# VH-VL binders against Matrin-3 (MATR3): the designs that were tried, part 2

Target 1, 76 residues: Matrin-3 (MATR3), of Homo sapiens (Human) (p43243r398to473)
Amino acid sequence: RVVHIMDFQRGKNLRYQLLQLVEPFGVISNHLILNKINEAFIEMATTEDAQAAVDYYTTTPALVFGKPVRVHLSQK

## First folded at step 14 (VH-VL)

Design z1 (from y1 with heavy chain K52R R98K, light chain S31R)
Fold by ESMFold2, fold request of step 18:
Structure z1 (fold): chain C 76 residues (1-76), chain A 120 residues (1-120), chain B 107 residues (1-107)
Amino acid sequence: as target 1 above (76 residues)
Amino acid sequence: QVQLVESGGTLVQPGGSLRLSCAASGFTFSSYWMTWVRQAPGKGLEWVADIRQDGSEKYYVDSVEGRFTISRDNAKNSLFLQMNSLRPEDTAVYFCAKDSPGWYDYFDYWGQGTLVTVSS
Amino acid sequence: QSVLTQPPSVSVAPGKTARITCGGDNIGSERVHWYQQKPGQAPILVVYKDSERPSGIPERFSGSNSGNTATLTISRVEAGDEADYYCQVWDTDTDYVFGGGTKVTVL
């Protein structure tokens, strides 16, 4: 149920930028942003929602402040 | 035992420049983000800047961005703050701080600070 | 979390309990850390991750965080606990944010 996002940079409104990547695909139940390694974990209400987000970004670039980030499913 | 020793604080005129140093020992310096925090006389703590382990990312509080440059030399276990275009409101004790281990976002060790006074 | 609000001061009698609050919108979803600073000295970490204590910090220091308030609690206060106390979080907009500080005076 967890979407893992990597390779972003710190910046104003970063939380919103990260959450808006997955909000169209379902309800977010929790999130964690790790500023020291530039990784975030966003827990969706269902695994189906998380998978839909990851699948979408397989073909469409995920951008944070206009720069590409990586989006994967996590088991953590 | 972790030790952080700041140096370079002195009296400087407005518009002047100053370079602060922090000598680190007792831990693997290159494994941690490092931070500068300042405290104006009689006031609270204000985060100033931090720098990634490898020096590739640097971040600043808005009031110093464009004027201050944080840097590090991992071979010398040293952290630096280059301060340009100094203003009276930059007057403070500047602390060197070690960021927490792992993923968490606190400062586990601090130096004793070095006083910067910006006055004519 | 652009602003962390602390009371400017708290007075407490020896042997009593001091509670220092740190207010922020939905701060209960953040990791809150606490520092003690005595006059003329560097800050030291007394609580991290809301409720954890570093080695060497007495068990009478404790922390909690829920809703809009994090609290540092000092039980059985001693004269040596007289200091300024700061809460701190990381915020995506302003990076590291400290509260304004609370002066604890032991009567």
Scores: ipSAE 0.433, ipTM 0.866, lowest interface PAE 2.4, mean pLDDT 92
Fold by ESMFold2, fold request of step 18:
Structure z1 (fold): chain C 76 residues (1-76), chain A 120 residues (1-120), chain B 107 residues (1-107)
Amino acid sequence: as target 1 above (76 residues)
Amino acid sequence: QVQLVESGGTLVQPGGSLRLSCAASGFTFSSYWMTWVRQAPGKGLEWVADIRQDGSEKYYVDSVEGRFTISRDNAKNSLFLQMNSLRPEDTAVYFCAKDSPGWYDYFDYWGQGTLVTVSS
Amino acid sequence: QSVLTQPPSVSVAPGKTARITCGGDNIGSERVHWYQQKPGQAPILVVYKDSERPSGIPERFSGSNSGNTATLTISRVEAGDEADYYCQVWDTDTDYVFGGGTKVTVL
């Protein structure tokens, strides 16, 4: 039930930009942002919510600061 | 044994320039982000800048952005800080620090620092 | 997180416990790291990721983090623990932030 986001870079309001990508799909329980590898993990209340977010971004570009990022379902 | 040795700190006039160096040994230098942290006399620690393993990403504290440039030479195991338009508030001991292994956000080894004094 | 607040000083008798606080709004959701710095020396990492110890740091050093406060605890304090202690986080808006430092005096 974790959404994995990659390929962003540091910047003001990065946390907000990342969380906004998935907030429409459900309640966020927790998040972790790893600035040294440009990856984030956002835990959703249900696996279905996380999957909905990932499915949406297979057809609609996910953007952080106007730049494309990758969105996947975490295997862990 | 991890070693970080800073050099280049000296007295400079306001508006002047200075280049700091950090020689690294005892670890695979090209595998880690590297960082500069400074400490003004009698004050606490302030993060200044860091640089990605391959040099492709560089970040700075707001007070030095546009004036300082961090760089690295992985063939020479060396980290650099080019400091331009120096101000009295840049007076500090400048430490070279090795970022943590993996994805985490701490500094596991530090050099002993080099003193930069900016005054008339 | 724009500011991490530490008390400027803590005094402790040998053999007693020192507790050094690091205050920040919702700091319990961050990873907090702690450094010891003796006069004229480089900082050294004593606790990372809230409560983990690097190799070579005695178990007398421990950490906790919840709510608005992270705490470094030094049990059975020795004279050699007299130093400045800094907490540190990373934040997306301010990048790396250190607390103002706490001078621990062993009485």
Scores: ipSAE 0.420, ipTM 0.869, lowest interface PAE 2.6, mean pLDDT 92
Fold by OpenDDE, look of step 15:
Structure z1 (fold): chain C 76 residues (1-76), chain A 120 residues (1-120), chain B 107 residues (1-107)
Amino acid sequence: as target 1 above (76 residues)
Amino acid sequence: QVQLVESGGTLVQPGGSLRLSCAASGFTFSSYWMTWVRQAPGKGLEWVADIRQDGSEKYYVDSVEGRFTISRDNAKNSLFLQMNSLRPEDTAVYFCAKDSPGWYDYFDYWGQGTLVTVSS
Amino acid sequence: QSVLTQPPSVSVAPGKTARITCGGDNIGSERVHWYQQKPGQAPILVVYKDSERPSGIPERFSGSNSGNTATLTISRVEAGDEADYYCQVWDTDTDYVFGGGTKVTVL
């Protein structure tokens, strides 16, 4: 139930920007931002919510600071 | 055996420019983010800028944005900081810092620093 | 924007234990790192990722982090431990953030 976000760059309110990508799909229980490798892991309350977010961004581009990022489901 | 040696610090007038250099050795320079951290006389540490391994990303503290440029030459194991439009508040010892292994955000090695003094 | 608060100074007798605190809002959820800096010298990493020690750093140095406070503990303090100590985190808004530093004086 972890959403994996990749290829973002740093900027002001980065945490907010990243969390906002998945916030509409459910409750966020935890998150980890690894800026050196431009990756973030966001744990959702349920697997269904995480999957819903990933499914949504399969057909709709996810943007962070106007730049496209990759969104995948992770077991981490 | 990691070594970081800064150079270029000197006295400059406000509005002047200066280029700092950092010579790195003892590690695979091109595999790490590199960072400049400064310390005003009698004050604490302040992050200034960092640069990705391949130079594709550069980030700055707000107070130097637009005035300072961080760059690197991996072939020469060198880190640079071009400082333009210098201000008295830029007076500090500037440290070259090696970013940590992996993806954590700390500095495992520091140079001795080079003093930049901006004064009329 | 994020602020790390350290006491300006800590005094400790030789052989005793020094504790340096680093306060921040929900700092316990972040990874805290600590640096030692002696006069005229470069900072040295002494604790990273809250509680891990770099090679070459004595076991007398330890770290913890929970709630709103991270703590660097120096046990069996020696004269050579007299220095400034800085905590540091990475913040999503301000990038790398240092505490104000703590001067540790060995009496």
Scores: ipSAE 0.729, ipTM 0.931, lowest interface PAE 0.8, mean pLDDT 95
Fold by OpenDDE, look of step 14:
Structure z1 (fold): chain C 76 residues (1-76), chain A 120 residues (1-120), chain B 107 residues (1-107)
Amino acid sequence: as target 1 above (76 residues)
Amino acid sequence: QVQLVESGGTLVQPGGSLRLSCAASGFTFSSYWMTWVRQAPGKGLEWVADIRQDGSEKYYVDSVEGRFTISRDNAKNSLFLQMNSLRPEDTAVYFCAKDSPGWYDYFDYWGQGTLVTVSS
Amino acid sequence: QSVLTQPPSVSVAPGKTARITCGGDNIGSERVHWYQQKPGQAPILVVYKDSERPSGIPERFSGSNSGNTATLTISRVEAGDEADYYCQVWDTDTDYVFGGGTKVTVL
C-alpha cells in the first residue's frame, strides 16, 4: 500500500506537494522523502487507495512544481 | 584519504563580489552532492547551497538566493561559490562539505574553511 | 519550519558522562546527525543516522533519537572532548537544518 513517486525536484513545501498527489485517494499513514535520489514513498491506509492513486496517474500526468513525476506502486 | 581545501576568502566591501573554490581529493567527486556551509564569527553552522552530482540541480538558503551561484567542475574535482552583492551579514567562514553516500542527508567530510569578511 | 534546539552549554567532569540534547517537533521520526567542532577547526561527523558511528570515532560517542528529542552521549569524557557540538537534520521546507550548537566544557 505504498505509492512510489520519482523524478521530482526540491522546492518550498515539497512534502505538501508530494502528499497532495495521493491525499484525494485516501488516508496517508506514513511517508519517506529521499531528496538525493528524488524519490518518495507514501504509505496509504489501504492497498486499494494506493492502487487507485497509481491507476489515476497512469492516464493523468502527476506534476510537482509543474514538472512531471513518475508514480508507481511499491511493496515497501 | 578524503580532502577538501577551500580558497578565495578575503576582505571585500559591501556590494562586492567574490568567488570561492574547493579542491576535492580522495574520493569519486562526481558521485556525490556537494555543499557549502558557512559559520559567522562566534555563531553556529548554516547551510548555504548544494549541488547535484551532474550540476543539474542547485539549491540555496533563502538569504543568498539570487546573489550566490554554486557550481562544480567534475573534471577538476572542484566546487565553486560565486558570491555577488555581498552584505556584512555574509561574513563567515565558508566550509566545503561532502555529502554522505546513499539516501541520507549528512556531511561526512568538511574542509577547514575559508574566511569571507564583508566590511566597509 | 523546522527548528532544532540545543542547550547553549554543558559542563562535565573528566570520566563522567555528557548528554547533549537536540529538541524538535517529532524529531524522532527524522534522522539526526551530530558534528564536533573545536576552535579554528572543521566540523567532524561523530554520529549519523541517529546512532551510527563513523570509523575512527571512539565508542564513547553514541546517539539516540525518540519522540521530540535526539541525544548525543559522550561517556568517560576526556579533556579532548571539549568542543562545540551540533545536531543536524534535513527538512523538506528548510533543507539542511542545524541546531544552535552546544559548548561542552570539561571541568
Scores: ipSAE 0.732, ipTM 0.931, lowest interface PAE 0.8, mean pLDDT 95
Fold by OpenDDE, fold request of step 18:
Parts: structure tokens; C-alpha cells; sequence
Structure z1 (fold): chain C 76 residues (1-76), chain A 120 residues (1-120), chain B 107 residues (1-107)
């Protein structure tokens, strides 16, 4: 139930921008931002919600500060 | 052993330009983010800029944005800071810092620093 | 807009324990790192990731982090421990953030 976001760049309110990507799909339980490798892990309350987010961004570009990022379901 | 040696610090007038260099050795330079941190006389540490391994990302503290440019030459194990439109408040010792291993955000090695003085 | 607050100075007698605090909102949820700096010298990492110690740093140096306060503890303080100590975190708004520094004086 973890959403993996990759290829974002740093900016003001980075946490907020990242969380906004998945917030519409359900409750966020936890998150980890690894800026040095431009990756973030967002834990959703349910696997269903996490999957819904990932599915959505398979056809709709996910953007952080106007730049496309990759969104996948994490095995972590 | 890891070694970082800064150079280029000198006295300049307001509005002037200066280029700092940092020579790195003792580690795989191209595998790490590199950072400049400065310390005004009698003051604390302030992050200035950092640069990704391949130079594709550069970030700056707001007060230097548009005036400073961080760059690197991995072939020469060198880090640079081009400082333009210098201001008195830029007066500080500028440290070259090696980013930590992995994805953690700390600095495991620092140079001795080079003093930049901006004064009329 | 994240701010790390350190006391400006801490005095300690030789052989006693010094504690340097670093305050910040929910700092316990972040990884805190500590640096020692002596006059005219480069900062030295003494504690990283809240409580881990780099090789070469004496076990007298330890760290903890919970709630709104991170703490660097120096036990059995020696004259050579007199220095400025800085805490540091990474913040999503301002990137790398340092505390104001604490001058540790060994009496």
C-alpha cells in the first residue's frame, strides 16, 4: 500500500506537493522523502487506495512543480 | 583519506565577482552530491548551494539565487562556486562539504574553508 | 521556515556531562545530525541520523531525538571538547537547516 514517486526535483513545499498527488485517493498513513535520489514513498491506508493512485497516473501525467514524475506501486 | 581543499577566497568590492574552487580527493567524487556551506564571521553555518553528481540539479539558498552558480568537474574532482554581484552580507568563510553516503542529508566531510570578504 | 533552536552556550566542568539541545517542531520525526567546530577549523561530524557515531568519534559523544528536542550528549567532558556544536536537518521548504550553534565551555 505504498506509492513510489520518482524523478521529482526539490522546491518549496515539496512535501505538500508530493502528498497532493495521492491525497485524493485516500488517507495517507505515512511518508518518506529521499531527496538525494529524488524518490518518495507514501503509505496509504489501504492497498486499494494506493493502487487507485498508481492506476490513475498510468494514463494521466503526475506533475511536481510542473515537471513529470513517475508513480509506481512500491514493493517495499 | 577524504580531503577537501577550498581556494579562491579574497577581498572584493560590492558588486564584484569571485570564483571559488574545491579540490576533492580520497573518494569517488562523481558519486556524491557536493555542497557549499558558509559561515559569516562570528556567526553560524548556512547552507548555500548543492549540486547533483552529474550536475543536472543545482539548488541555492534564496539569498544567493540568481547571483551564485554552483558547478563541478568530475574529471578534475573539483567543485566550484561562481559568485557574482557580491554583497557585504556574503562575507563569510565558504566550506566545501561532501554529502553523506546513501540518501541521508548530512555532510560527513568538510574542507577548512576559504574566506571571502566583501567590503568597500 | 523551519527553525532549529540551540542554547547559545553551555558550561561544563571536566569529567561531567554536557547536554546540547536542538529544538524544533516535531524534530523527533526527522533525522538530526551534529557537528563540532573549533575556532579556525572545519566542522566535524560527531553524530548522524540522531544517534549514530562516525568512526573515530569517541563513544563519549551520543545523540538522541524525540518529540520536539534532539540532544547531543558529551559524557566525561575533556578540555578538548570545548567547541561550537551545530545541529542540522533537511527541511522540505528550506533544504538544509542548521541550528544557531552552541558554545560549549569547559570550566
Amino acid sequence: as target 1 above (76 residues)
Amino acid sequence: QVQLVESGGTLVQPGGSLRLSCAASGFTFSSYWMTWVRQAPGKGLEWVADIRQDGSEKYYVDSVEGRFTISRDNAKNSLFLQMNSLRPEDTAVYFCAKDSPGWYDYFDYWGQGTLVTVSS
Amino acid sequence: QSVLTQPPSVSVAPGKTARITCGGDNIGSERVHWYQQKPGQAPILVVYKDSERPSGIPERFSGSNSGNTATLTISRVEAGDEADYYCQVWDTDTDYVFGGGTKVTVL
Scores: ipSAE 0.726, ipTM 0.932, lowest interface PAE 0.8, mean pLDDT 95
Fold by ESMFold2, look of step 15:
Structure z1 (fold): chain C 76 residues (1-76), chain A 120 residues (1-120), chain B 107 residues (1-107)
Amino acid sequence: as target 1 above (76 residues)
Amino acid sequence: QVQLVESGGTLVQPGGSLRLSCAASGFTFSSYWMTWVRQAPGKGLEWVADIRQDGSEKYYVDSVEGRFTISRDNAKNSLFLQMNSLRPEDTAVYFCAKDSPGWYDYFDYWGQGTLVTVSS
Amino acid sequence: QSVLTQPPSVSVAPGKTARITCGGDNIGSERVHWYQQKPGQAPILVVYKDSERPSGIPERFSGSNSGNTATLTISRVEAGDEADYYCQVWDTDTDYVFGGGTKVTVL
């Protein structure tokens, strides 16, 4: 039930930019941002919510500060 | 045996420019983010800038954005800080620091620092 | 920018325990790192990731982090522990943030 986001860069309001990508799809219970490898993990309350977010971004580009990022489901 | 040696600190007039260097040895320099941290006389530590291992990302504290440029030369195991439009508030000892192994954000090794004084 | 609050000074007798606090908004969700700096010297990492010690740092140094407070604890304080101590985190809006520093004086 974890959404994995990659390839973003640091900037003001980065946390909000990342969380806003996922917020429409459900409740966020935890997040972790790893700025040195440009990866974030956002835990949703349910696997359905996480899957919905990932599915949406297969057809709609996910953007952080106007730049594309990759969005996957994570295991664990 | 990790070693970081800063150089280039000197007295400069306000509005002037200065380039700091940091020579690194004892680790694979190109595998780590590198960082500048400064300390004004009698004050605490302030992060200034860091740079990705391949040089493609550079980040600065607000007070130096647009005036300072961090860079690196991985072939020479060297980190640099180009400081332009210097102000008296930039007076500090400037430390070169190595980021931690992995992705946790701490500084495991520091140089001894080089003093920059900005005064008329 | 995010602020980390440290007491400006702590006095402790030799053999006693010093506790240096680092206050921050929800700092328990961060990983806190601690540095020792003696006059005229570079900082040295003494605790990282809240509670881990680098090789060569005595086990008398320990750390904890919960809620809004991280704490560096120095047990059985020695005269050689007299120094400034800084906490540090990374923040998404301000990047690396250091506390203001705590001067530990060993009486």
Scores: ipSAE 0.322, ipTM 0.828, lowest interface PAE 3.0, mean pLDDT 91

Design z1 (from y1 with heavy chain K52R R98K, light chain S31R)
Fold by OpenDDE, fold request of step 18:
Structure z1 (fold): chain C 76 residues (1-76), chain A 120 residues (1-120), chain B 107 residues (1-107)
Amino acid sequence: as target 1 above (76 residues)
Amino acid sequence: QVQLVESGGTLVQPGGSLRLSCAASGFTFSSYWMTWVRQAPGKGLEWVADIRQDGSEKYYVDSVEGRFTISRDNAKNSLFLQMNSLRPEDTAVYFCAKDSPGWYDYFDYWGQGTLVTVSS
Amino acid sequence: QSVLTQPPSVSVAPGKTARITCGGDNIGSERVHWYQQKPGQAPILVVYKDSERPSGIPERFSGSNSGNTATLTISRVEAGDEADYYCQVWDTDTDYVFGGGTKVTVL
């Protein structure tokens, strides 16, 4: 139930911007941001919510500060 | 052994420009983020700018945005800070700092620093 | 805006234990790092990732982090431990953030 976000760049309110990508799909229980490698892991309350987020961004581009990022389901 | 040696710090007038250099050795320079941190006389440490390994990302503290430019030459194991439109509040010792291994956000090695004094 | 708060100074007798605090809102969820700086010298990393110690740093230096406070502990304090100590974190909104620094005086 972890959403893996990749290829973002730093900016103002980065945490907010990243969490906003998945917030519409359910409750966020935890998150980890690894800025040096441009990766973030967001844990959702349920696997279904995490999957819904990933499914949505399969057909809709995910953007952080106007730049496309990759969104995948992680087993972490 | 890791060594970082800063140079270029001098006295300059407000509105002036200055370019700092940092010579790195003892580690694979191109494998690490590099950072400038400054310390005003009698004050604490302040992050100024950092740059990704390949130079594709550069970030700055708000107060220097648009005036300072961080850059690097991996072939020469060198880090640079171009400082334009200098202000008295930019007066500080400027440290070259090596970012930590991996994806953690600390500085495991620092240079001795170079003093930049901005005064009329 | 993330702010790290340190006491301006801490005094300790030789052989005793010094504790330097670093306060921040929910700082326990962040990784805190500590630097020692002596006059006219570069900062030296003494604790990283809350409680890990770099090679060459004495075991007398330890760290902890929970709730709203991170703490650098220096046991069996020596005269050579007199220095300024800075805590530091990385924040997604403000990037690298340092505490104001604490001057440790060995009596």
Scores: ipSAE 0.735, ipTM 0.932, lowest interface PAE 0.8, mean pLDDT 95
Fold by ESMFold2, fold request of step 18:
Structure z1 (fold): chain C 76 residues (1-76), chain A 120 residues (1-120), chain B 107 residues (1-107)
Amino acid sequence: as target 1 above (76 residues)
Amino acid sequence: QVQLVESGGTLVQPGGSLRLSCAASGFTFSSYWMTWVRQAPGKGLEWVADIRQDGSEKYYVDSVEGRFTISRDNAKNSLFLQMNSLRPEDTAVYFCAKDSPGWYDYFDYWGQGTLVTVSS
Amino acid sequence: QSVLTQPPSVSVAPGKTARITCGGDNIGSERVHWYQQKPGQAPILVVYKDSERPSGIPERFSGSNSGNTATLTISRVEAGDEADYYCQVWDTDTDYVFGGGTKVTVL
C-alpha cells in the first residue's frame, strides 16, 4: 500500500530524505513527489510495511531537513 | 487567450539593480505558481525562480539566490523579479511563464520576454 | 538528475521523421516535457508528461521516455518545424532543468 508524507519543503536531497523515512519498514515499489503541494506518495511492497511505517511515526517524530513532517496511510 | 507580457528589461551597469514586471491575463492568476526563466544570447533556457500562488514559498537557482527576489501581486495579476547586484552573466532574455494546471511540473504558457543587458 | 543531454542539431528532409533525444540517468522515472522555440520567439509547449500533447499541437508531435532516454518525435516534418527544441524535468535535487537544446534543420 501507499505512505503519504506531507509538510516538507523543496531542497537538495529531498528524495533521499523522504525515502529514508520508510526504507527501514520494507521494500519501496514506487514513489511520487508533488512539488506544488509538498506531498509525496511512497508505495511499499505490502500494506503491512506501509502500516508499520505510519505506526512508527505516531510515536517518533518524522523529520525532513530537520523539520517535522506528517506521515499517514494513503486512502488513494 | 492566456497572455503574459514582460517589461522592464534594459541596459544596466554591473552591480546595478533592475525590477522586471509581468502582466498576466486570460486565466485566474492567483491559482497558479508563476516562474521566471532566462536565456542568455545564443544559449539555452535556464530556470531562475518560482513563487507559490499565495506568495508564501519562493525558490531560486543557486546563481541568483540572495540577489534576486521574486514576488507577485494577485490583485494586479502581476509577477515581479527584483534583481540586485547584477553581473554580466545575468545578461539574458527573461521570460515569464505560467506553471501547469494541477500539481505537475511544466510551463504551459510563456511571455515573449524582456532583454536585460549587464555591461560596463 | 543534474544534466539533460541533447544533440546540438538534427537535420531532416521534408516529409521524413525527426527524432530528438534527451539523455539523463534514469530519466524514464521522471516526467519529461518538451518545448519548441523559433528564432526570436517564446518557447511553446509541444509535449508534456512524456507523451501528452497540448490542444493545438499536431498529432505529428509525439514523445516517449524510458530508461536513460526521452525522445521527441516529429513525423512528416514541415519547414515550419525548424526550431530549437528543449527537454525539461523537475527534480528534487536540482529543481527545474532544461536540456541544452537541439536545433532541427529541415533540408
Scores: ipSAE 0.368, ipTM 0.852, lowest interface PAE 2.8, mean pLDDT 91

Design z4
Fold by ESMFold2, look of step 15:
Structure z4 (fold): chain C 76 residues (1-76), chain A 121 residues (1-121), chain B 107 residues (1-107)
Amino acid sequence: as target 1 above (76 residues)
Amino acid sequence: QVQLVESGGTLVQPGGSLRLSCAASGFTFSSYWMTWVRQAPGKGLEWVADIKQDGSEKYYVDSVEGRFTISRDNAKNSLFLQMNSLRPEDTAVYFCARDSPGWTYDYFDYWGQGTLVTVSS
Amino acid sequence: QSVLTQPPSVSVAPGKTARITCGGDNIGSESVHWYQQKPGQAPILVVYKDSERPSGIPERFSGSNSGNTATLTISRVEAGDEADYYCQVWDTDTDYVFGGGTKVTVL
């Protein structure tokens, strides 16, 4: 039930930019940002919510600061 | 023994340019992000810029963005700061520092002795 | 953390304990690092990640961080501990931020 986001860059409001990508799909219970390797893990309340987010970004670009990032479902 | 040695600080006129160098030794230079921090005379520390291990990411404090360029040459274990359009408020001792290892931005574990840049008529 | 607030100075008698504070809104959720700087010298890391010590830093140096305050504690203060001390964090919104510095005077 963890969304994995990659390939962003650091910048003002990065945390907000990452969280808002998944907030429309459900409740966020936790998150972790590994800033130097540009990876984030966002835990959602259910696996269904996480999958809905990943499915949406398969066809719609996920953008952070106007630039595309990768969004996957984590095995974590 | 980790050692960082800055050079290139001198007196320069407002609007002028200057390039600072930092020679690194005693560690695998290419494995670390590197940073410039400055300190105006009698004032505190201010982060200026940092650069990723391979040079592909560079970040700056707002007051120098567009005027300063950080760079590195890993073959020569050297860090650089190109400073253009210098202003009197850029007057400071400039330190190079080694960024913490790991996956997050944290601290600076080793510092050089600094090089003084004076921007004045 | 846009601003880290430190007292400008702290005076302490030899053998006593100095406490240097670093204030910031919810700074307890950040990793706080501390540097010692003697006049005309480079800063030296003395505490990192709130409470860890680099090799070669005596255990008299310790740190804590909770709520809105991080604290550097120097036990059994010696004359050689007289220096400026800076706290520092990293934050996604402001990048690296240093406190204004605290001059510790050993009387």
Scores: ipSAE 0.415, ipTM 0.862, lowest interface PAE 2.0, mean pLDDT 92
Fold by OpenDDE, look of step 15:
Structure z4 (fold): chain C 76 residues (1-76), chain A 121 residues (1-121), chain B 107 residues (1-107)
Amino acid sequence: as target 1 above (76 residues)
Amino acid sequence: QVQLVESGGTLVQPGGSLRLSCAASGFTFSSYWMTWVRQAPGKGLEWVADIKQDGSEKYYVDSVEGRFTISRDNAKNSLFLQMNSLRPEDTAVYFCARDSPGWTYDYFDYWGQGTLVTVSS
Amino acid sequence: QSVLTQPPSVSVAPGKTARITCGGDNIGSESVHWYQQKPGQAPILVVYKDSERPSGIPERFSGSNSGNTATLTISRVEAGDEADYYCQVWDTDTDYVFGGGTKVTVL
């Protein structure tokens, strides 16, 4: 139930921007931002919510500061 | 052993330009984020800029954005800070610092002795 | 205005314990790092990731972080511990942030 976001860059309110990508799909229970490698892990309350977010961004581009990022379901 | 040696600090007039250098040794330079931190006389530490391993990402404190440019030459194990449109408030000792190893935490495990930049008319 | 707040100074007698606080909103949820800086010298990392010590740093130096306060503790203080100490975090809004620094005076 973890959403993996990749290829973002740093900017003002980065945490907010990243969380807003998945917030519409359910409750966020935890998150980890690894800015050095441009990756973030967002834990959703349910696997279904995480999957819904990933499914949505399969056909709709996810943007952080106007730049496209990759969104996948984490296996970790 | 890890060594960082800054150079280039001198006296310049307001509006002037200056290029700082940092020579790194004792580690695989290209494997680390590198950072400039400054300290005004009698004041605290202030992060200035950092640069990704391959130079593809550069970030700056707001007060220097558009005036300073951080860069690196991994073949020469060197970090640079080009400072343009210098202001008196830029007066400080500028430290070269190695960012933490790994991916999860952001701290500075090694620092150079610093080089003094004085901006005054 | 400062994200991280430190007391400007702490005085301690030799052999006693010095405690330096670093305050910030929800700082307990972040990783706090500490640096020692002696006059005319470069900063030295003394505690990282709240409570871990780099090699070469004596066990007299310890760190903790909970709630709104991180603390650097220096036990059995020596004259050589007299220095400025800075806490530091990385914040998504302001990037790298340092506390204002605390001057530790050994009486």
Scores: ipSAE 0.650, ipTM 0.920, lowest interface PAE 0.9, mean pLDDT 94

